# VHH binders against q9xw16, part 219

Target 1, 132 residues: q9xw16
Amino acid sequence: MSGWNAYIDTMTAAAPSIKRCAIVGAADGSVWARTEADNVFKASEEELKTFVALFNDVTQVPAKGADIEGVHYVVPRTEESLIFGKKENTGFFAVKTKSAVLIAVYEGPNEVAAQVRKAVESMQTYLNNAGY
Below, E stands for the ipSAE of ESMFold2; O stands for the ipSAE of OpenDDE; V2 stands for 0.75 times the mean of E and O plus 0.25 times the DockQ between their complexes.

## First folded at step 19 (VHH)

Design wg15 (framework vhh_gocatamig_d2; at its last look DockQ between E and O 0.92; V2 from the best seeds 0.84)
Fold by ESMFold2, look of step 19:
Structure wg15 (fold): chain B 132 residues (1-132), chain A 118 residues (1-118)
Amino acid sequence: as target 1 above (132 residues)
Amino acid sequence: EVQLVESGGGLVQPGGSLTLSCAASGFTFDTYAMAWYRQAPGKKRELVAGVGSGDDTVYMDSVKGRFTISRDNAKNSVYLQMNSLRAEDTAVYYCAAPKDSGYGFDYWGQGTLVTVSS
């Protein structure tokens, strides 16, 4: 795929435990690409706008958690460009690039969480180097 | 060195209550979320409840309304109030904390056993 969808495919191939993911604009949460078909990423525009704004001060996020697709997650800790959350047997990883936020929602144990983090951070590096 | 020490487990009858405690040390407690996991015989560890560094909480669906997680940042402690206990709640319960280089709740204590039986 020639557009942003190819990056979605790359992340899901690198970490098969990813159930849904998206690339959204860092300023407003606008969807550049997302998983579609059988695993559509369902977050609303309003939710995504709120979510990407968390990156304005990541140090506040462990106190209040985060919402994605109507699910509230506890956020164990953050890094300047990384927010991740847990709820039961599901979680998410989100990383910020210069102009985008990459979001991956997954299911599974700690081993898959490490794989998901590596997949999104590899794409973060690639997009940053490409100017995004 | 991170240490997490759970206590408060025991044998209770169905419908009973227990309060689990976790004493934490060796990290900056008040900046991290904390969690309780449990592991029943023959099952994988599962996230029971999490508490943000503030007052936000998440619960697994089967315990919501029966269990309450809380924290006391002055004492570096996390608590799990367990009410209306059921046989299915029988497990070793673990306090958990994130690791700076980790990808979740990566530090666990030794656990405390909760047995719910007639």
Scores: ipSAE 0.709, ipTM 0.886, lowest interface PAE 1.1, mean pLDDT 90
Fold by OpenDDE, look of step 19:
Structure wg15 (fold): chain B 132 residues (1-132), chain A 118 residues (1-118)
Amino acid sequence: as target 1 above (132 residues)
Amino acid sequence: EVQLVESGGGLVQPGGSLTLSCAASGFTFDTYAMAWYRQAPGKKRELVAGVGSGDDTVYMDSVKGRFTISRDNAKNSVYLQMNSLRAEDTAVYYCAAPKDSGYGFDYWGQGTLVTVSS
């Protein structure tokens, strides 16, 4: 297990509604760590490259939505380092650090979203403070 | 103050059609995605359809091909055309908008009741 896998475990433990998650390079979308086994994060390299590029101008994302793992999400709004989306009873939160993008895909009623966001933002803060 | 006002609900027979409307105010409408949710008795509120600020759309699988979400930014309005209605579509339908500090679509209207029954 790489050091980045531990951060995956930390996020999934903090928010049980997270089904899959990944840590990818902010520059190119390369996968540093991801959930595996029964909950494999399945976004393609090309998709992740496109996704992380959304952070170059987050203001445009609500107009076109976002794709993760071949699933299209509507994006209610964005923040400078935050993109989140919804589809049915699923959604995602993606946060950008200095060098990475953390992506968490979750499933459940609306109420679970707060815990998921908290989990990824906590990791965001930790990694930023660590220089990543 | 954010305000969302739904209209268009009512009683229809199975196979019938309804168009829901939502008038939005109190925020920059054309910069945000909008959504319709519904809540049936005893069930959790669920996302039925979403429309991005640029007409991007997302639907619940069970309504694909039957429901169409659209928006008119000039009128600060969002619509839900519902065709081929089924009994299981019976619910209170809510117009939804994102909250600046929220986690999704966190502003809700008062809702409009849609009853599909023979």
Scores: ipSAE 0.912, ipTM 0.955, lowest interface PAE 0.5, mean pLDDT 96
ESMFold2 (binder alone), look of step 19: mean pLDDT 79; pTM 0.794

Design wg16 (framework vhh_gocatamig_d2; at its last look DockQ between E and O 0.91; V2 from the best seeds 0.82)
Fold by OpenDDE, look of step 19:
Structure wg16 (fold): chain B 132 residues (1-132), chain A 118 residues (1-118)
Amino acid sequence: as target 1 above (132 residues)
Amino acid sequence: EVQLVESGGGLVQPGGSLTLSCAASGFTFDTYAMAWYRQAPGKKRELVAGVGSGDDTVYMDSVKGRFTISRDNAKNSVYLQMNSLRAEDTAVYYCAAPTSEGYGFDYWGQGTLVTVSS
């Protein structure tokens, strides 16, 4: 297990509603770490390349939505380093660090989203402070 | 102040149709995605359909092919066309918008009741 896997574990522990998550390179979408086993993060390389590129202009994302793991999400709004989406009882939060994008896919009622956001943003802060 | 006002709900027989409307104000409507939620008695509020600031759409699986969400930015309005209504579609339907610091669709209207019954 790489050091990045530990960060996956930290996020999933902090928010039990997270079903799958990944840490990918902000430049190319390469996977640095992801949930495995029964909760494999299944986004393709091409999809992740496209996804991380959304952060180049987040203002356009609400108009088009976002795709993760072959699932299309509506994106209510965005922030400079934050993209989140909703579909039925699922959603995702994606945050950008200096060199990475953290993606967490969650399942549950609306109320669980707050904890998921907190988990990924906490990791975002930690990694940014660490220079990543 | 953000305001969302739903209309169009009512009593309809199974197989019938309704069109819900939502008039939005108090925020930059055309920059945000909008959504319709519903809450049936004893159940959690659930996302029925979402529409991006463009024409992007997302639907709950159980309503695909029956419901259509659309928007008119000139009128600051979002709509939900509901066809082939079923008893299980009975619920209070809410128009939803994102907040400036929220994590989803966090603004809600008062809701409009849709009752599907023979």
Scores: ipSAE 0.908, ipTM 0.953, lowest interface PAE 0.5, mean pLDDT 95
Fold by ESMFold2, look of step 19:
Structure wg16 (fold): chain B 132 residues (1-132), chain A 118 residues (1-118)
Amino acid sequence: as target 1 above (132 residues)
Amino acid sequence: EVQLVESGGGLVQPGGSLTLSCAASGFTFDTYAMAWYRQAPGKKRELVAGVGSGDDTVYMDSVKGRFTISRDNAKNSVYLQMNSLRAEDTAVYYCAAPTSEGYGFDYWGQGTLVTVSS
């Protein structure tokens, strides 16, 4: 993966509670970069294709939840470019840019969620400004 | 004004059952997921179960198969049926909702105490 891995490192450094994350294509869920090694982001291609398609109508997502890495999350609410979910002591934030979806899976209570959100939304802004 | 009012807590023997209820008002109930959290003494709050704006559900692993979350949108109510109760289920249980500006289940009721003891 060309230069995209640095963005993964930036997000995980900004929010240490992020356990795994990925940057995937908004159209098809193809993986552009992800956390690797012992904490690899393991979502399947079919799961990611289904996940990014949720952004085509975010208003339906709280009714059905979302799956990431084989884990089902309840989605409290959404925004046009933001989906987030909760399960037990874990959660995810996903934001859409022009070309990509940024996904971060974290552990911790609601108090760490703000840190994770800030990390992914800062990267969302950066990539949008860069034309992605 | 958003209001969440829990009821149905009490003292129950291990193996017993309780039904918790949450009456909600002051927001557009049927567009948001809802949740039950609990907090035992000395512990942080934990998400017990969530129910989507439809009928989708999520459970913490230790309660799956024993607890059932449900909602009745006509009554703006959320329920938690708790079966096969154990001592570790002792906690204050809170009904929770998202806010339009938050990024989680950010609004809480007063809570209802469940005590599971011999």
Scores: ipSAE 0.666, ipTM 0.870, lowest interface PAE 1.2, mean pLDDT 90
ESMFold2 (binder alone), look of step 19: mean pLDDT 80; pTM 0.794

Design wg17 (framework vhh_gocatamig_d2; at its last look DockQ between E and O 0.91; V2 from the best seeds 0.81)
Fold by OpenDDE, look of step 19:
Order: C-alpha cells, then sequence, then structure tokens
Structure wg17 (fold): chain B 132 residues (1-132), chain A 118 residues (1-118)
C-alpha cells in the first residue's frame, strides 16, 4: 500500500493549507496511507472506525458533529459522500470513494476550504475511476 | 431567499455580558448547523462558536467558558451568550449558515457590532 502515499502527496501539493491527510478503508477505517514526519495524522483506529461509519447515514452527522484526531468539529451540512467540519480556523474534508475515505485536515481562513475540498474531490474522482 | 438577521450588539464594559440573537429564514433551519463568526478591525473573520442541528457545540479556545452558543429550532434562531467580555472580543459578530454546495458556513448576516471598552 506504499503506492497510496503518492495520493497523499498529490492532495497536500494541491492544497497547501492541508496540514494532515489520510486515506483509510471505507469498511473498517484501516489506514492505507497518511501524512507523517512533522505532520503525522494521529487519528486512532477506533476513532477512524467510528468516523467511516458516519457515511452509512450522513444525515445525522450535523446533529452530532465529528471527531478527527481527538478534535471535535461542528459539521455544517453533509452530502452523500462528503462530510466536512469546522473548528476555529481549522477544519476537515472527508470524501468517500468506492472502497476508501479520504480525510484532509486543514488550517487557515475560510477561503482556503474551497481549495481543500477541490483537492480531495479531485482525488475522489480519480480513485473512483480507477476502481477504488 | 436565505436571510440572517443579527441583533443584540452594543457597547459594554470589560467583564460585562451581552446576548446576541440571530433570526434565520429561507432554508430548513433544523437540518443544519449554525455558527457565529466575528471580525475585528484589521483581522480576518474567525469562527467563534458553532452549534449542530442537535445542539452539538464547538468553541474557539479563547471564548471557552465565557461564551455559550444555543439554538431554538421552533423560532429558527441561534444565540450567543457572551460573559466576561474582554477588549479583544470587540468585533462585528456575524450569524452564519451553510450554503448548498458550499464548503463551510457560507451565508452571513449583516453583522452586529460588539464593542468592549471601559
Amino acid sequence: as target 1 above (132 residues)
Amino acid sequence: EVQLVESGGGLVQPGGSLTLSCAASGFTFDTYAMAWYRQAPGKKRELVAGVGSGDDTVYMDSVKGRFTISRDNAKNSVYLQMNSLRAEDTAVYYCAAPKPEGYGFDYWGQGTLVTVSS
């Protein structure tokens, strides 16, 4: 699964405001790839298992928010394959592919969120087309 | 048409309290999270507090323990109780709601000015 690191690099390059990023299994939250070194994605196995399960019913997520890396986010709204959250000047975007969930945690003013969403959705499209 | 109308701002001394209100219309209020933002002079707009559709809350660290966000779905309203106000809390406060196909809280009210000064 070392090849998945390339997709992490692609997303982080496309949106510099992304601080941490991970690709996890949609079924169980297992980590396939993540940012490391100074920007280690630190979500626990149990947390990721819970997180990916949110995609089973995204309509309920705005009521409860979402946790990533021990941080709680308010979730403005959701889409079928999209969950995003906000906290202070940080946030996350999570998109679901056929077999994976892509998670990007970002920091910056409101405007940077657009670029982050674009980065993860572009990867989502690419992976879906590739059968993942 | 989405409309967010803030009220409750004003001049208050340090240590004082204010309650901001926001009346929302033009969308399904109880299905979305709502938020309060603020923008001080020369600074970027920042998320102060958010409340989920089920009363889940998130706060800026600097306001934790002092500010409380709440909502009343029956009145399509969101509130921000601000206690122990500080000079650095001076800003225009904005009620915010998510926009369809948006990337956060994309609808904004006209804002209400909160000035904390002795």
Scores: ipSAE 0.915, ipTM 0.957, lowest interface PAE 0.5, mean pLDDT 96
Fold by ESMFold2, look of step 19:
Structure wg17 (fold): chain B 132 residues (1-132), chain A 118 residues (1-118)
Amino acid sequence: as target 1 above (132 residues)
Amino acid sequence: EVQLVESGGGLVQPGGSLTLSCAASGFTFDTYAMAWYRQAPGKKRELVAGVGSGDDTVYMDSVKGRFTISRDNAKNSVYLQMNSLRAEDTAVYYCAAPKPEGYGFDYWGQGTLVTVSS
């Protein structure tokens, strides 16, 4: 397993409602690490390339929504380095670091979404401080 | 500050139709997605449909093909057209918007009751 897998494990442990997650390159969407085995993060390279490009202008994302793992999500709003989406009882949070995008897909009501956001933002801070 | 006012609920027979409306104020409506949630007695609120700040939409599976969400940015309004209504659609329906510092659709109005019965 890659050294990046430890960061995947840290995020999923911090917010148990996270069902799948990945760390991908901010420039091209290449997968650095992802949840594996029975909870495989299933997004194509083409989908991830399109997804990370959304961070080039986050203000346009609420108009278009976002696709991850073949699922379309409405994006309620964005922040400079944060995109999140909702679909039924599921959602995602994605944050950008200097070099990467962290993506976490979760299930649960809005109240658990705060835990997921905190988990990905904590890792965002850690990776930025480490130069990533 | 933020105000969301739903209207258009009522009593309708199975197979009937209703249009719900939501008038929004107190924020920059054009930049936010909007949503409709519903809550039946004894159940948790569930996301029925969402509309992006443009024309993007999502629906829960059980209403897809029967309900249509739309928005009119000039009127700061969101609509839910509900066709082919079923008894299980009975609920209080809430218009919802995100908060600037939130993590979902965190503002909602007082709701409008939809009752589907024979």
Scores: ipSAE 0.630, ipTM 0.854, lowest interface PAE 1.4, mean pLDDT 90
ESMFold2 (binder alone), look of step 19: mean pLDDT 80; pTM 0.797

Design wg18 (framework vhh_gocatamig_d2; at its last look DockQ between E and O 0.90; V2 from the best seeds 0.82)
Fold by OpenDDE, look of step 19:
Structure wg18 (fold): chain B 132 residues (1-132), chain A 118 residues (1-118)
Amino acid sequence: as target 1 above (132 residues)
Amino acid sequence: EVQLVESGGGLVQPGGSLTLSCAASGFTFDTYAMAWYRQAPGKKRELVAGVGTGDDTVYMDSVKGRFTISRDNAKNSVYLQMNSLRAEDTAVYYCAAPSPEGYGFDYWGQGTLVTVSS
């Protein structure tokens, strides 16, 4: 297990509604760590490359949505380092650090989203403070 | 103050059609994606359809091909065309918008009841 896997475990423990999770390079979408086994994060290299590039201009993301793991999400709004999406009873939160993008895909009613966001933003803060 | 006002609900027979409308005010409408939710008796509220600030759309699998979400920014309105309605589509339908610091679609209208029954 790499050191980054521990951060995956931390996020999934903090928000049980997270089904899959990944830490990828902000520059190229390369996977540094991801959930595995029964909850494998399955986004392709090309998809992640495209996804992390969305952070170059987040203002345009609500117009076209976002794709993760072959699933298309509507994006209600964005922030400079935050992209989130919804589909049915699922959604995702993606936050950008200095060098990484943290992605968490969750399932459940709307109320669970608050905990998911908190989990990824807490990790975002931690990694930023650590220089990542 | 954000206000979302739904209209167009009613009683319809299976196979029928309805068009729901939502009039939005109190925020910069064209900068946010909008959505329709529904809540059936005894069930949790669920996202039926979403529309981005462009033409991007997302649907529940169960309504794909039957429902169409659209928006008119000039009228600050969102619509849900519902065709081939089924009994399981019976629910209160809500227009939804994101809040500035929310984590999804956080603002809701009062809802409009759609009843599909023979």
Scores: ipSAE 0.920, ipTM 0.960, lowest interface PAE 0.4, mean pLDDT 96
Fold by ESMFold2, look of step 19:
Structure wg18 (fold): chain B 132 residues (1-132), chain A 118 residues (1-118)
Amino acid sequence: as target 1 above (132 residues)
Amino acid sequence: EVQLVESGGGLVQPGGSLTLSCAASGFTFDTYAMAWYRQAPGKKRELVAGVGTGDDTVYMDSVKGRFTISRDNAKNSVYLQMNSLRAEDTAVYYCAAPSPEGYGFDYWGQGTLVTVSS
């Protein structure tokens, strides 16, 4: 998991408001890397399998919302490879690459959300260009 | 242009109830989730409740069980039923919608004042 953990560090450094994040397999939700220690990304494999399946039809996600780490989020809208959600003063961004889903959970106001999105989408672009 | 118009605020005693309404126009209402935010004097605006494009809902913890968000897509309207009101619920309440280009709830109404006081 060695090399994948460096990508976790890259995303958290790019957007300090990210509290937890993970890189998971797009087909099955298997964890390739995640934040650890004080900021363990706590989603179960069962929850992640359900979550990545939302990308099979992103247009239905605003009707259902999404669950990450046992928290239910309202999803305002989606894009083809992007799901994001809000709950109180927290939120998440998730993007899909060729073979992975990148998930970042953050706290803060709307201006923080744009920073988180940029960090996650930059990694999405990098991994897609690298064939993942 | 996007318009969100809140109504239904007022003065009510603790334990009372109010229904807030939001009339929305200028966008395709039924394709986006909607939300209510509130802002008390000297505090940050906080997300009170959200409703998905159907019947999915999310609530802040302090209002769960007392407030109910709903929508009527035929009337392009969002409602917030507020029961068992407390003094700490005193705030200006705002209806909010996402923009097609944004990544949050970023269109806002002018707000409606709710005052909970004896």
Scores: ipSAE 0.677, ipTM 0.874, lowest interface PAE 1.3, mean pLDDT 91
ESMFold2 (binder alone), look of step 19: mean pLDDT 80; pTM 0.802

Design wg19 (framework vhh_gocatamig_d2; at its last look DockQ between E and O 0.91; V2 from the best seeds 0.85)
Fold by OpenDDE, look of step 20:
Structure wg19 (fold): chain B 132 residues (1-132), chain A 119 residues (1-119)
Amino acid sequence: as target 1 above (132 residues)
Amino acid sequence: EVQLVESGGGLVQPGGSLTLSCAASGFTFDTYAMAWYRQAPGKKRELVAGVGSGDDTVYMDSVKGRFTISRDNAKNSVYLQMNSLRAEDTAVYYCAAPKESEGYGFDYWGQGTLVTVSS
């Protein structure tokens, strides 16, 4: 699934505050693509399996938070296909497509989060339209 | 309309303690996580602590072991117990809530309450 790397590049280009990013299977959390080199997305398969399962009932996520790459985030709220979290000056956005979960971890002041969300949701829309 | 009203700020000496309170209204309080942010002079606003709709908590590293965030859903309130206060804790502290249906984190803010730690 080397073609999925292009989507990682697209998201990271659209939102420079994204530090790490991954596209994983919605069913099992398998990694389809992720940022590499200096910004390796380091979530384990087991962690990702747990994470993608959060989308089975997003209403419970704000009560428990979410873990990405061994980091625990508070989850302000959720939507049917959207989970986002915050910790200090970092956060993540995760969106679910038909078959995938897109995860973007970002760093910066609050203002940067809007751009990150837009980048991830844009990719979500694109992939959904493409059947993924 | 969402309203967040902070209280409890003030002047304290280093090593002192202070408890901040936030009264929230205008949204379904018990379904959302709440947070405390702070903004020191010349610095950007930063997340100090967050509490999930349950008992989940998140802290910035510099306040771990010193600050405790809690909530009372019956009172639609969130609290920040601050112990062992340091000069670098001086800031305006804001209660924060997520914006419904939109937003990118904690998008509603109170007016803030000033905490000054000085000898």
Scores: ipSAE 0.913, ipTM 0.955, lowest interface PAE 0.5, mean pLDDT 95
Fold by ESMFold2, look of step 20:
Structure wg19 (fold): chain B 132 residues (1-132), chain A 119 residues (1-119)
Amino acid sequence: as target 1 above (132 residues)
Amino acid sequence: EVQLVESGGGLVQPGGSLTLSCAASGFTFDTYAMAWYRQAPGKKRELVAGVGSGDDTVYMDSVKGRFTISRDNAKNSVYLQMNSLRAEDTAVYYCAAPKESEGYGFDYWGQGTLVTVSS
């Protein structure tokens, strides 16, 4: 989805520590937009379908973790529309909007994680207000 | 208040083993993942291993197969079994937990326990 690529650019500009990100459909994990070229977001459609289904009951996610791009992350805790995970020096934040899930994968310490969370949650708010 | 108390550190020879323990209190332990981090002098703190609120685990690549993280929810405790220790494993090891709201990962830390691997 060409029109959705601008939102990818907005998030990566707001938090440069984001290495890869995507906007996917909340119902089925279909990819609406993703980072491409040198920073291709590589999660398969099968993996994304499984991932977005985690939002059906976020309270169970810390027990089992989450997979993105073939990497398994420990999930410290969740919120109703937020799942985040850690592995070594990397992590992800994922937020759910009305119609989509925003996923951002980053590297770095907690300082950059705060930037990433703020970037995806700002976009979450924008898309929710726009009806998406 | 949240308290995380590490123990079990010490001086060991290369190839040796240690078990680290973390006693946790002041939060609902069984709903959150827990982690062990380490920090060597002059280096940044790094995530060594994480354990989900159940039995799910994640390890940094350099310790996989040598270290095992586990938890005992009845004792509010987290453990790190460290085998085949190497000089580069020398560090202060910290038990870590997420904040119950807010936060960005594992945001609470203990005081740490020193592991020295030296011949």
Scores: ipSAE 0.745, ipTM 0.896, lowest interface PAE 1.0, mean pLDDT 91
ESMFold2, look of step 19: ipSAE 0.727; ipTM 0.890
ESMFold2 (binder alone), look of step 19: mean pLDDT 80; pTM 0.804
OpenDDE, look of step 19: ipSAE 0.910; ipTM 0.954
ESMFold2 (binder alone), look of step 20: mean pLDDT 80; pTM 0.803

Design wg2 (framework vhh_gocatamig_d2; at its last look DockQ between E and O 0.92; V2 from the best seeds 0.85)
Fold by ESMFold2, look of step 20:
Structure wg2 (fold): chain B 132 residues (1-132), chain A 120 residues (1-120)
Amino acid sequence: as target 1 above (132 residues)
Amino acid sequence: EVQLVESGGGLVQPGGSLTLSCAASGFTFDIYAMAWYRQAPGKKRELVAGVGSGDDTVYMDSVKGRFTISRDNAKNSVYLQMNSLRAEDTAVYYCAAPKEPPEGYGFDYWGQGTLVTVSS
């Protein structure tokens, strides 16, 4: 499971504005890896189960927003495998792979957000190509 | 082309009220969230309030309970009702929308803004 932690390190290194991130199972929200130590990604199994289920119909998400770590975000719009949200000067990007959902929580404006999106989408592509 | 036109700004006394309006055009308004941002002199632009494509709302902590964001999809319009205004609310207020897929990273289209000044 140390190998999954390397993917966390890769995403946070690619986008330093990422404050916390996780890789969770797409079916049930189970945590495969997450940021730890000083930047622990804190979300309950029940919250993550609800969150990953949003990918079952992304078109409905902008109407109701999304919750991560007890924070409610407005979701401007979605794509088939992408949900992102905003709250004050923070936000998240989440992408779905074959088996997982990658979640990154960041701080900063749209310019910073572009780097975060690129980091999670690059990992999405890698995991999909690896069969995950 | 996308257009976001704000109106309703002005000079008000502390404790007063204003309603900001945003007329939107050039995109499929009904399926996207919309937002109001503000920028005070020397400060970073900050998200004041967001409204989902339905009735979901998000507010920055300092305005919660005083400001109300709403939308009227029939008029392609977004509103910000600002009550109990304080000097700290002085800023240019911007209406904002996301870019259509596959572009964008948040609320990426902005109007020219409307100035709100709260002063005795």
Scores: ipSAE 0.749, ipTM 0.900, lowest interface PAE 1.0, mean pLDDT 91
Fold by OpenDDE, look of step 19:
Structure wg2 (fold): chain B 132 residues (1-132), chain A 120 residues (1-120)
Amino acid sequence: as target 1 above (132 residues)
Amino acid sequence: EVQLVESGGGLVQPGGSLTLSCAASGFTFDIYAMAWYRQAPGKKRELVAGVGSGDDTVYMDSVKGRFTISRDNAKNSVYLQMNSLRAEDTAVYYCAAPKEPPEGYGFDYWGQGTLVTVSS
């Protein structure tokens, strides 16, 4: 287990509704860590490259939505370092740090999303403070 | 103040059609995605369809091919065309919008809802 795997564990522990999670390079979408086994994060390298590029201009994302693991999500709105999407009873939160993008895919009723956002933003803050 | 007002609900027979409308006000409508949710008795509220600010669409699997979400930014309105309605589509349907930054975690504002009853 790499050091980044520990951060995956931290986020998933903080929000049980998170089903899959990944930490990827902000520059190229390379996977640094991800959930595995029964909850393997399945996004391809090409998809992640495209996804992290969304942070270059988040203002356009609500118009086009976002794809994670071959699933298309509607994006209600964005912030400079935050993209989130919804589909049925699922969704994702993605936050950008200095060098990484944290992605959490979750499942559950609407209310569980609050905890997921908190989990990824907490990790975002931690990593930013650590220089990542 | 954000306001979402649904209309168009009613009683229809299986196989029938309805068009729901939502009039939105109190926020910058054309930069946000909008959605329709529904809640049946005893069930959780669920996302039926979403439309991005640029007409991107997402649907619940059970309504694909039957429901169509659309928007008219000039009228600050969102619509849900429902065809081939089934008994299991019976629910209160809610128009939904996100909160403006920094708050929110999805679609956070809801209208009062409009009842759709599909019954023979």
Scores: ipSAE 0.926, ipTM 0.963, lowest interface PAE 0.4, mean pLDDT 96
ESMFold2, look of step 19: ipSAE 0.744; ipTM 0.898
ESMFold2 (binder alone), look of step 19: mean pLDDT 80; pTM 0.798
ESMFold2 (binder alone), look of step 20: mean pLDDT 80; pTM 0.798
OpenDDE, look of step 20: ipSAE 0.916; ipTM 0.957

